# Ledger of designs, part 33: VHH binders against ORC1-type DNA replication protein 2 (cdc6-2)

Target 1, 379 residues: ORC1-type DNA replication protein 2 (cdc6-2), of Methanothermobacter thermautotrophicus (o27636)
Amino acid sequence: MKGDKRRDIRDILLHDETLFRNMNAFDPDYVPENYRYRESQMEALAVCIRPALRNGRPVNAVILGSCATGKTTAIKKIFEMVESTSEGVVCCYINCQLHTTRFGIFSQIYSKIFGHQPPETGVPFSRIYQTIMQHLASEKRALVVALDDINHLFYSKNANKVLYDILRAHEVFEGVRTGVFAVLSDIEFRYALDKNVDSIFIPQEIVFPPYTREEVFNILRDRVRVGFYPGVISDELLERITDHTMDTGDLRYGIDLLRVCGNLAEADASPVIGEEHLERALKSTGPVNLIHTVRTLNENEREFLRILADAGEDMTAGALYELFRESTGSSYSSFNRIIEKLEFLRLIDTRLTGKGVRGNSRILIPRFSREDLRRCPGF
Short names: E, the ipSAE of ESMFold2; O, the ipSAE of OpenDDE; V2, 0.75 times the mean of E and O plus 0.25 times the DockQ between their complexes.

## First folded at step 11 (VHH; framework vhh_gefurulimab)

Design u2 (from t7 with F101L; at its last read DockQ between E and O 0.74; V2 from the best seeds 0.79)
Fold by OpenDDE, fold request of step 20:
Structure u2 (fold): chain B 379 residues (1-379), chain A 121 residues (1-121)
Amino acid sequence: as target 1 above (379 residues)
Amino acid sequence: EVQLVESGGGLVKPGGSLRLSCAASGFTFDDYAMAWFRQAPGKEREFVSAITWLGSTKYADSVKGRFTISRDNAKNSLYLQMNSLRAEDTAVYYCAADEGLYYDFGEYDYWGQGTLVTVSS
């Protein structure tokens, strides 16, 4: 009866030996020193910013590519380079998943410039805006704003206003030089800007194609080199991880998989990551795409999905709202916005059922298994 | 409650002049950009003019040189002086408010009910 040596949690925690040389190398926000395979895109981004370094206006860009094609990393890297080279250019990265309001967007810009957030209450948007633009004008600093996942601004109906406020600032504030990098992960996303916004935006298109298998392998290998000690993972195992990564089409999946495998191996007090760790990791990790999408959701959105997943059956919008309201205190308008967003993200489907006495009821259907949803971190 | 109330509309002959007013209440007027839009019968609402909280102005090409937008912050009022009026200026004129720049598109946070301007011989 080989005693199930359930390793005491204390033993796991106190184990002094780590497989990780640098755990940060497996963070989604990690920026590698050597960013390979995106040289052309990096050059294109640099070309767009170049005028700003020469007291000109930066060129606007639309950055297109599927998730995990390195868009965010490339932008962050180029911004870092630019800011290290010149104090005359302010680069602001904004995740529009997190900031969907005009006030939110400009608060991020404000924070980047001044090192602190504007007051949340009592200060009108116009004052924040004016403070930003006056500062830029007076200090003769150009502003480049990257709006990551800008589709969220379209959903919130703030895209036109935000772009207009940034790009037309020079009309009111003399000498202001601004540019926008709009980042889209959905290549099929057709954005329609107002004609007056479209006329000024005139973006350069920069496409980030999917990584090849070889590229994925090499990228993961580089992460391994930085993140693990030598000999922790074999190339053979890395090849398998690469294969699984390719199946998902998301590089972040592979990176996370490496991390998870490393953690499992450490928990087992293994000096190496083995096949058994990979197998366990694969079982524990939901569909990567789902995980990533769910990670981008706010608390209310996650709560919505949680309620839907826990119901075990398809729910009417009315029924779900009652539970959602009870849980979050949110209004019906907020609830509807969440439905629209989740439908857009292809997390749920909505169907109208003709049979209801009180009119057409909307049924909410998760596109993923309830089990998979529950496996997502943050749920 | 935010209110925008337009006034000054009426019947005028071609070549005539009219001054529209918009009285604002329920928000800090000084912090808002203000705009005039118009909608002719059977047509879409179109931009006429806007003025920022700093006093910068924008005009549609069709009204440049003829119309003048102004504001009186002390009175929480927006004005549109319309000169050399034409038949094509016939429309319901709307006052709008937003905290952003002087948008030349119809995405303003607040709108009035409108005032009718008829230019006829």
Scores: ipSAE 0.843, ipTM 0.963, lowest interface PAE 0.5, mean pLDDT 89
Fold by ESMFold2, fold request of step 20:
Structure u2 (fold): chain B 379 residues (1-379), chain A 121 residues (1-121)
Amino acid sequence: as target 1 above (379 residues)
Amino acid sequence: EVQLVESGGGLVKPGGSLRLSCAASGFTFDDYAMAWFRQAPGKEREFVSAITWLGSTKYADSVKGRFTISRDNAKNSLYLQMNSLRAEDTAVYYCAADEGLYYDFGEYDYWGQGTLVTVSS
């Protein structure tokens, strides 16, 4: 390419000018000091934990809200506050997308308590579990476990065991006090627990409604003030990022746009983020969860999503299969297995229309926007 | 390979007693919770009793006071002493094992083939 010049890697690494005062402010795991607009939810979480600080049992909770409504941040914030106040309550946050098995869940609890992973081989689950619960009993410590995206434990068929092992520990280990915060990002998700697990869970519901536009703008502005030096981005550009964030319904998209804009401006050796940086970021950025999920799909599964996105949201399985078969040559059995996998990954829903109507076909409903899919690599 | 082999089933009159055994192999018995489940024809499998690796026990309400679960770690064996048997105790009895607590639902990792207990006449 004529006129194409790229900076030397060593020059980039040794560059002493940066727009970022704190790059971690744009990390999805960042817990802001100025956490706003969730005072009622924070109060409800505190009420659930408070008995544990007074030698009682924590109250179980189900925490409901669509993606990026602040659920994870609220949990991490309340856990930080509790642990700074008392060593008598162990607060363990676990991402069930990453830890889908009983062994994995309890390995995370073990690590939180003891500061290192349990032995990877040669130690049965029962001994790891016993070590955890004997510690809690002997040291008079309560345990609160947040199971974020707990639907993954239902998909892996681990939910009943995990909840039972946490919540019934007191029956075998006298004095143990445990509670669970079950977090669901899919408010349409319906779960069924075994009756002997359901009877002990009995959760309080805590709902995280969508943020308003004003709330999104202020949250993003707070992140800008922590993460960038003053004057790096104008309020006008931040208003535009807010509008794009509202279009997706995903606050993390706006945070990622800020990060990408900052990186692009640095690569251009620009002292500020300009209009061109935002335009370039918009072409390259997609929702974090969607991008990661679609990377796990094979080409036939990706073709399924392309056809669904192109044909609109109100398409029957039969109609989609006709187009899918023409494109891929796949059998209906293979097509059905793709439907099952995509439902499992929470990329689509299926629904029968007209209860009691003969000849009903499943309606396939995407759980992503067509624009967001087109921004993913390979679409 | 994990194996659970039940024995001791048979025909018994109402009010009688029977002792079931389950011989375990292929895993460290001392690290497992053990359980008995039963299934009458045409019915779903139901929880009877369980015992943890620490000796803690749990019983279904329908058998509490009549059945006693025990284990002998030296023999890798699980037992169920069934007293005051009733016609409704007629079922195939299954031995189960899991590394977790004494679950009273049927999600145990390992299962035996079962032994038939018939309470009649």
Scores: ipSAE 0.776, ipTM 0.943, lowest interface PAE 0.7, mean pLDDT 85
ESMFold2, look of step 11: ipSAE 0.761; ipTM 0.937
ESMFold2 (binder alone), look of step 11: mean pLDDT 83; pTM 0.846
OpenDDE, look of step 11: ipSAE 0.779; ipTM 0.929
ESMFold2, look of step 12: ipSAE 0.772; ipTM 0.940
ESMFold2 (binder alone), look of step 12: mean pLDDT 83; pTM 0.847
OpenDDE, look of step 12: ipSAE 0.789; ipTM 0.938
ESMFold2, fold request of step 14: ipSAE 0.769, 0.766, 0.756; ipTM 0.939, 0.937, 0.937
ESMFold2 (binder alone), fold request of step 14: mean pLDDT 84, 84, 84; pTM 0.854, 0.855, 0.855
OpenDDE, fold request of step 14: ipSAE 0.826, 0.838, 0.824; ipTM 0.956, 0.961, 0.954
ESMFold2, fold request of step 20: ipSAE 0.766, 0.771; ipTM 0.937, 0.940
ESMFold2 (binder alone), fold request of step 20: mean pLDDT 84, 84, 84; pTM 0.853, 0.857, 0.858
OpenDDE, fold request of step 20: ipSAE 0.840, 0.842; ipTM 0.961, 0.962
ESMFold2, last read: ipSAE 0.770, 0.761, 0.766; ipTM 0.939, 0.937, 0.939
ESMFold2 (binder alone), last read: mean pLDDT 84, 84, 84; pTM 0.856, 0.857, 0.851
OpenDDE, last read: ipSAE 0.837, 0.830, 0.813; ipTM 0.960, 0.957, 0.946

Design u3 (from t7 with G106N; at its last look DockQ between E and O 0.67; V2 from the best seeds 0.68)
Fold by OpenDDE, look of step 11:
Structure u3 (fold): chain B 379 residues (1-379), chain A 121 residues (1-121)
Amino acid sequence: as target 1 above (379 residues)
Amino acid sequence: EVQLVESGGGLVKPGGSLRLSCAASGFTFDDYAMAWFRQAPGKEREFVSAITWLGSTKYADSVKGRFTISRDNAKNSLYLQMNSLRAEDTAVYYCAADEGFYYDFNEYDYWGQGTLVTVSS
């Protein structure tokens, strides 16, 4: 009767033996020292910035690729390299999922330049804008702005303004040199950019193709080498993780899977990650398609789904909005946009019910189980 | 409430002059770029001129050298001096305001009701 000695939670927490050499290697934001398989893209990005290093205007670019193809990492790496090479170029990475307003975007630029945030209250956009551009002009510094996931700016209807403000700055401020890297995960938005800003935004296209299986395996292997101690995971198991990763089409899934497996193995006081850990991890990570889609959502969108999932029952749009507003402070307009998006993404269904006291109420129905939604990373 | 009220429109002969005014209220005028747009009958609205918060000015090619945009921040007012008017200048002229400068009317946050300018012999 091998007594299932339920390891005391304290023992688990205080266990000195870790399988992880560097747990950060499995973070989504981790930037590997050796960035592989994107040399041509990195070169292309460098070529776009090169004029700025020579007192010219940087070349604009559209960076195209599906999720988890290394676009963000490439941009961050090239920016780091540029900043290390010259003080004459300011590189600003902006996640447009997090910053969707004109003020918000330029606040990030402001913070990058000055090392602190602009005043939260009482300062209009124009003041921030002027301060930024005047500084750049006076210091003879070029600005390259990467707008990651710029499609979010289209949803907020701020894309044109933001692009115009950056790209046309030289028309208002003499000597200002600005460029934009627009990062898109969806090719459909490429056409939207062309229609709206084609007169001023003439970008070089830089495409990030999906990673091959071999590339995925090698990338994951590199993460294993950095993140785990030697011998913790077999190549055979890594191959399986690679296969599962390929099924999702998201490298982040594989990286997260490694982390989860490692945690499970440690919890079991196992010196190695075994098949049993992988099986358990796969059960815990939820449906692959759902995870992939949820990862593309911003915080408010995820919060929306969380609220819906937590309700335990189908909710009217009105009822959900109340909870959503309390949680996020978002407007009804924003809420409706989220509904449309989530419906488009097939995460929710909407049904009109004729019987509501206050007219036709829209019922919001998750397409996935609550349990599955809760299993999504970042949820 | 934000208001932009255009005035100064009317009938003028070709070669004549007219001065449009736009009175702004409900926002901090000094922090906004101001612009004039016009829409002729059966045509799309088009950019005429803009002036930034710094006083930088832009003009459409069709009005360059003939029109002058100016602003008086103390009076919260925008002006358009139109000289050497032509028949093709006949349109409803709109005042627009935004913290940024744009050539597209739709990008401006605020706009007036317009004033009619008719250039005819």
Scores: ipSAE 0.706, ipTM 0.902, lowest interface PAE 0.7, mean pLDDT 88
Fold by ESMFold2, look of step 11:
Structure u3 (fold): chain B 379 residues (1-379), chain A 121 residues (1-121)
Amino acid sequence: as target 1 above (379 residues)
Amino acid sequence: EVQLVESGGGLVKPGGSLRLSCAASGFTFDDYAMAWFRQAPGKEREFVSAITWLGSTKYADSVKGRFTISRDNAKNSLYLQMNSLRAEDTAVYYCAADEGFYYDFNEYDYWGQGTLVTVSS
């Protein structure tokens, strides 16, 4: 009965039934109550922090595992438990993809302790640092800092200073007790610390292995139970989503597929997620790794990628710089630093042309499809 | 503009003394950790001594008991008193500054041009 069932987006949003009982279950930052399959790792993390609860120094850790193996969730869960147990330990989680500088990192620690950010101008790092450490000493509080994706501190050449600043504070601020959880999601990443930093950062190694297919299925099903009303998606379809998730090796891909399928089914006014919704979601969902990497980039770096993607063909560094300068006003030295960073992040390759005299004759080759970039937020 | 200008280097006999100075400008000296490093020809720059903005000090083992670092915040100046000098102390001595903690590795933000110390008969 066409005309009798008229619906528009406003009706769907305001007055209609939804498939989601809790949409937050599909949020990338969601911390599930039913955190599974990591009991040994949780115990190892707890053992590292336990001395801090007993007036001792926390044990440093290196936490190894590919993306979406539960490392971040485990850290957040342990930190929540510790802070609910005692005010004597400050637990600070820092995403080093977002906070790559010494000032930025210590601003996050400051905010955790004092409830507000320090002023970004007019306050020297030494004052922020001293304020933090004097507080820890006077209030007899230990500090545990999780540096997630710590590889970014090595890229910015801040790793030695940040680790030293945290771990050697006791030399000047008597009684301060600190520890670091260094998290490496890229298991291929190789790093070196200065010998004088390496001697103070002697960590316990905690490994997060990949989840098995059965574990992935059960984790996704737990999210379905929290996030959807009963009967919205079949186990058969969930098995297919599990298979796609295993192909990527990234649990977040499966969680995002669930979210997209739900949204598509709602847009169709369907009471359930069907095969047609999954097929459409598979075509519309961008690669999770590209999306996460792009979010770490500043606006100039994003503009670089937009210009490269819009070219439609391989472009020389010289030609790209001309367009980039017109768009951003950036210097050639800044442009070259962006090339180095994007090569390091595996977003582009360069190769020499036989025709060029300067580095400006390099060909810039994207390692992503231009379509996939356009699916990323902000592109 | 940040400037660190070392002075006080020169030629001295083994067992002698020198006092190095570093005049700092272009930043709030009281907020910075300061350090001395040295580099012999053909060798890597090595840590000598450091001092925090609060006055805490650190020394390389090779100079402990012979060298004394100090700072005068009113004069924006860093000093290194070098006693009982040995031939192995011959090097260009560099003043360094960093807004962070003090470090015994060479990743300071600002560096002077250096002053030559030669210990020889």
Scores: ipSAE 0.656, ipTM 0.895, lowest interface PAE 1.4, mean pLDDT 84
ESMFold2 (binder alone), look of step 11: mean pLDDT 84; pTM 0.855

Design u4 (from t7 with E107Q; at its last look DockQ between E and O 0.59; V2 from the best seeds 0.54)
Fold by OpenDDE, look of step 11:
Structure u4 (fold): chain B 379 residues (1-379), chain A 121 residues (1-121)
Amino acid sequence: as target 1 above (379 residues)
Amino acid sequence: EVQLVESGGGLVKPGGSLRLSCAASGFTFDDYAMAWFRQAPGKEREFVSAITWLGSTKYADSVKGRFTISRDNAKNSLYLQMNSLRAEDTAVYYCAADEGFYYDFGQYDYWGQGTLVTVSS
């Protein structure tokens, strides 16, 4: 009768023995010291910025690659390197998922340059814009802006304005030198970007291909090396985690899986991560991609998905809207925007059915199981 | 409510001159770039001229040297002096406003109803 010694929560919390050498190594935002397998891309990025270091205009770039191919990390690394090398170049990374307005984008640039946010109230965009560009001109500093996930700016219909404001700044402010790195996760958006900005945006294309299995394994191994103490996880188990990671096509999934396994093992007071921990982790971790994507959603968007998930059945757009409106008070236009966004994010599919009383009705179909959606934080 | 009201349009002979005005209200005029666009019958709207909040000016090649854009912030007014007018300048002229400077009419937040300029012998 091996007594199920329910470890006192206190014991779990105070357990001095951690499997983690550096828990931050499993953070999605963690930037590895050794960034491998993207040397050519890093070089290409550097080449684009090189003119700026020589009092020229940086070369614009379109960075293309699926999610979790290292684009963000590469950009952050090169920016850090550039800024460490020269004070004459300001590099600003902007996540367009978080900042979708023109004001918001330029507020980030402002903050980067001046070390504080612009006044929230009463200051128009033009003033912020002018302050930024005048400063750059006067200080003879070039600006490189990375717009990560720029597709979000297209959804908000601010992409063109933002690009024009940055790229054409030299037309208004003499001596200003600006460049844009547009980061796209979907190649389909490349065509949208090209159509809108072809006349002013002549970018170098930099492609981040998906990681190979070997690369994924090595990357995860490096994370293990930094994040866990030696011997905590076997290579065999890491191979399995790699396989699961490959199935998702998202490196972040593997990294998160490692973290979760580690936490489970610690909770069990195990000195090593075992198969049982992996199995439990796989059950507990919804598709990381889904979790990450859902986290980027606003409250209304999440509510939309919640309603859809709770319905248990595929819903017509009309039916869902009624529920959504009741819950959020949102307009039909807002609702449609959400549909478009969620479809774009591949969270839902839409199908037209001819069976509706009022003509073709749009059916909304979640791409993920209801269970998986419910597992997402915030949901 | 934001309003842009164009005036000054009319009939003029080739080689003549005309001055358009745009009266702006409902927004802080000084913080906006202003622009003139025109649309001829059966044609798309085209950029004519723009002036930034700092006073920098741009002109379409077709009007360069003939047209002059100016603004009076105290009067919340935009002007377009059109000299050496040609038949091809015949169009409805629109005033537009935005915090940014653009060549595309669709990028401007505000626009007027337009004023007709007819250049005919």
Scores: ipSAE 0.463, ipTM 0.808, lowest interface PAE 1.3, mean pLDDT 87
Fold by ESMFold2, look of step 11:
Formats: C-alpha cells, structure tokens, sequence
Structure u4 (fold): chain B 379 residues (1-379), chain A 121 residues (1-121)
C-alpha cells in the first residue's frame, strides 16, 4: 500500500545511506583536484612566481575575469603547489572585501607567516610591518600576495599605500623580494595609481574568460563524479542545471543547485536525484549574496534598483536618471556614484550604445531578476 | 588632536642654507614615517624627502646631495637641512606624517600648514 508518503523525522534520522561520497565537492571554496580549462592561465601564474623560487623577484600580475571564472581557485591552487615545493616563498591570499585597510592586510600576511594573529589593539602598524619584513629578509623568503577583489582597496583609497608598502620594502629591508597578484572581477574596471606607485607595479595581465556551455557542463560533471556516487544524477538533468547556470552566468549557482538537489533527494530517501528535486531546488534557490548585498544599500540606492527592475532589462542611464531624480531629487553626480557602486557590487552591468562614453549613452543591465529582488528585505 | 607645525622658512640668497623644523604632537611620533613636500606658486605639490620610523631616508632627485632630512624622536621633531639653495627651491614647504611606509606621493594622513622659503638675490 502506497498510502502515506509523508516524511517521517525518524526515517530521516535513521537513514544511513547517502548520495554524497564527498560533500565538500559542492563547497564554494573547494579546490578541485582535476582543475580544467585554465591551463594557460595556470602556466602564466607559475611563470610570475618562478623567479621567487630561484632567488629572484616575483613578477606582479593583474588577474581579470568576471565572478566564478576560476580566478580564486587558480590562485589557491598555484599557491598550494608553490608552498608544497619550497619553504622559500610565502604565498598569501587576501580577500579585500574583508580586509580593506593597511593594518588588516598586513595582519593577514603576519598570520600567514607566524600562524597567529597580531593583537587587534596596542600594536602599531610599524611593529607588525617590521616583524614581517625582518622575517622575510633573515629567512631568505620571498612574498607573493594575492589581493582578491582589489577594487575594494581602490574604493577605500588604500591601494597606493598597500602596493607601495609591499613592493618597496626592499628599500629598507635588504634582500626582501615581493610581488603582488591583483585580482579584478570586472574586466572593464579602470584603476589609476599614483605615478610613483604605477612605476613599481608593472603587471602581467592574465585574463580568465567566461566558460563556454560545454566547459560549464564538464566542470559540473566533474563535481558530480567527485561528490556523488555513480548514477545519482542523469546527464539530462545535468544539462538542465547547466542551462540554468548559463542563464545566471555564475558557475557557483550550478554547483549550489547540485548540492541542494542532493540534499532534497536524501531527505526523500530517494536513491537518485529526479526531476522533482531539481524543480524544488529551482524554486528555493536564489542569488547567493543578493539579500546580504542589498542590506548594505541606502534608500536612494534601493530606489535605483527598484526603478531599473520595474523597467525590465534594458534602460539607458539617462532614462533612469530622469525617473530617479523625480523620485529622490538627487544630482547626476550622486546618481553616477550609485552606478559605480552597484556595478562594483555586481548588481548591474553597463554597456555603451556606441555613440559616446557619457552616462546618458550607457545601457544599464540588472544582474538580478525582479522576483529575486522582491525576496530581499525592504523591497 | 594631531598637529604639525613648520618653522625656519625665510628669505635666503642663492647658494645659501636654511634649516626647517616641524614640531609634531598628538600621535606617537616614533611610529610614524615623516616627509617634506613643497609647492611653488601655480604648481602641484611635489615630494622633497621622507624618513621612516627606522631612520631610512629618501630624496627627490632634484634635491639629492643638497638637502638632508633628519628626525629627533626625543623632541618629536622633523628637520630639513637645505644647502646650496637655488631659485627653483622657492616654495611653501609642508611637513607630513603617516603611520605607513615613507611614501614619495602625497597621500599622507597628516599635514602641516607650511612655511615659505624664498630663494632670491
């Protein structure tokens, strides 16, 4: 008799079979063993670090690519490989969304070298800096610092100082060899450094282009092979997940769909992921950080997004400004700063119409759906 | 409240010497890098010299061999000895302080009001 299909909590708790053989394959920070489609980028990164392994100075780099194109994974992977090969190179990855100040950046470097944080108060920057650089000099170690999402340092106006502090240390601490990997998630981001900083930061450019559909499918299938037992999900369902992933342009969305589908199937005590699990996952899954990002916005910035979402996909900056000014009374200068902030936060994209480079000639493209925005507090 | 007060400016003939002083207060002087910048009328402010908290120094090419920066941590004071002065050295000279390294660009946290140096016959 097939009368009662309700989930019994006792059945969930007593279920001893899992669809996952490695749940970590679906973590956002997972570094895959079989990392694909970035061989030339990995080689370029290695070439930049190689001088440091041979008593030379690392080559600086600017790593360009939209979110979820593998930049962070590639950096973490090359750093792991270098550190497994040599004690002579310190590789320090820093998320500039989290660490935007000189003290914060150098505290992370300190922690990488010494295995513990410096005290948050009572220790001047000069002491932390000196301790780091004296260590590098005395131990004959090079330093490579990856500044992920470095645009946050430009926004906070700390980029000149941080780059100078890292790259000019050799002027006071003889023998110190340093390099910087600056990572930008927007290939159209324009940055400007003081001329005296620009002259010492002469980077190789390394571009991470968007993955093709075939590449996305194969990356997701590799994660399935690592993370699920054989036969858990069909290629047909994986094709559909790939299509949804391409629609968002964010590989993390596809990986998260796989994780959610697996959890739903386990909760149903199903031996496989079925169409019903994908449909449920699609209804419950939204942009990973949209809710948290919009929480940081003021009312004018929220009104900007509301106007853009109500207009649909394509809206010129000029048309949006007219509605925005009527609603908020804000100046064009304030409006333009909002565009820059929202593009920085990856909530919108801009595209030129081909007739000019002024704000009124730009087309504003939301990176969210109206439905997803309505799920955010305050909308 | 952080204060940087320059003194020692004045009129001097070409080939002469001046010594500038900068008295600092409101922060732990020993932990800061210090610098001199100058600005001639109608020109951008430019780097002259800097000194780290460890005493290492840096000079603009235009003043190397003629100017000497020094600091006295016991007196919370920064100095600039200017020798072999030229008409082109005429400018308002500013004292600057920053908790970071010794920068040769003008993004220092704290600035003085400046002291005028005029090099003329």
Amino acid sequence: as target 1 above (379 residues)
Amino acid sequence: EVQLVESGGGLVKPGGSLRLSCAASGFTFDDYAMAWFRQAPGKEREFVSAITWLGSTKYADSVKGRFTISRDNAKNSLYLQMNSLRAEDTAVYYCAADEGFYYDFGQYDYWGQGTLVTVSS
Scores: ipSAE 0.592, ipTM 0.873, lowest interface PAE 1.8, mean pLDDT 85
ESMFold2 (binder alone), look of step 11: mean pLDDT 84; pTM 0.857

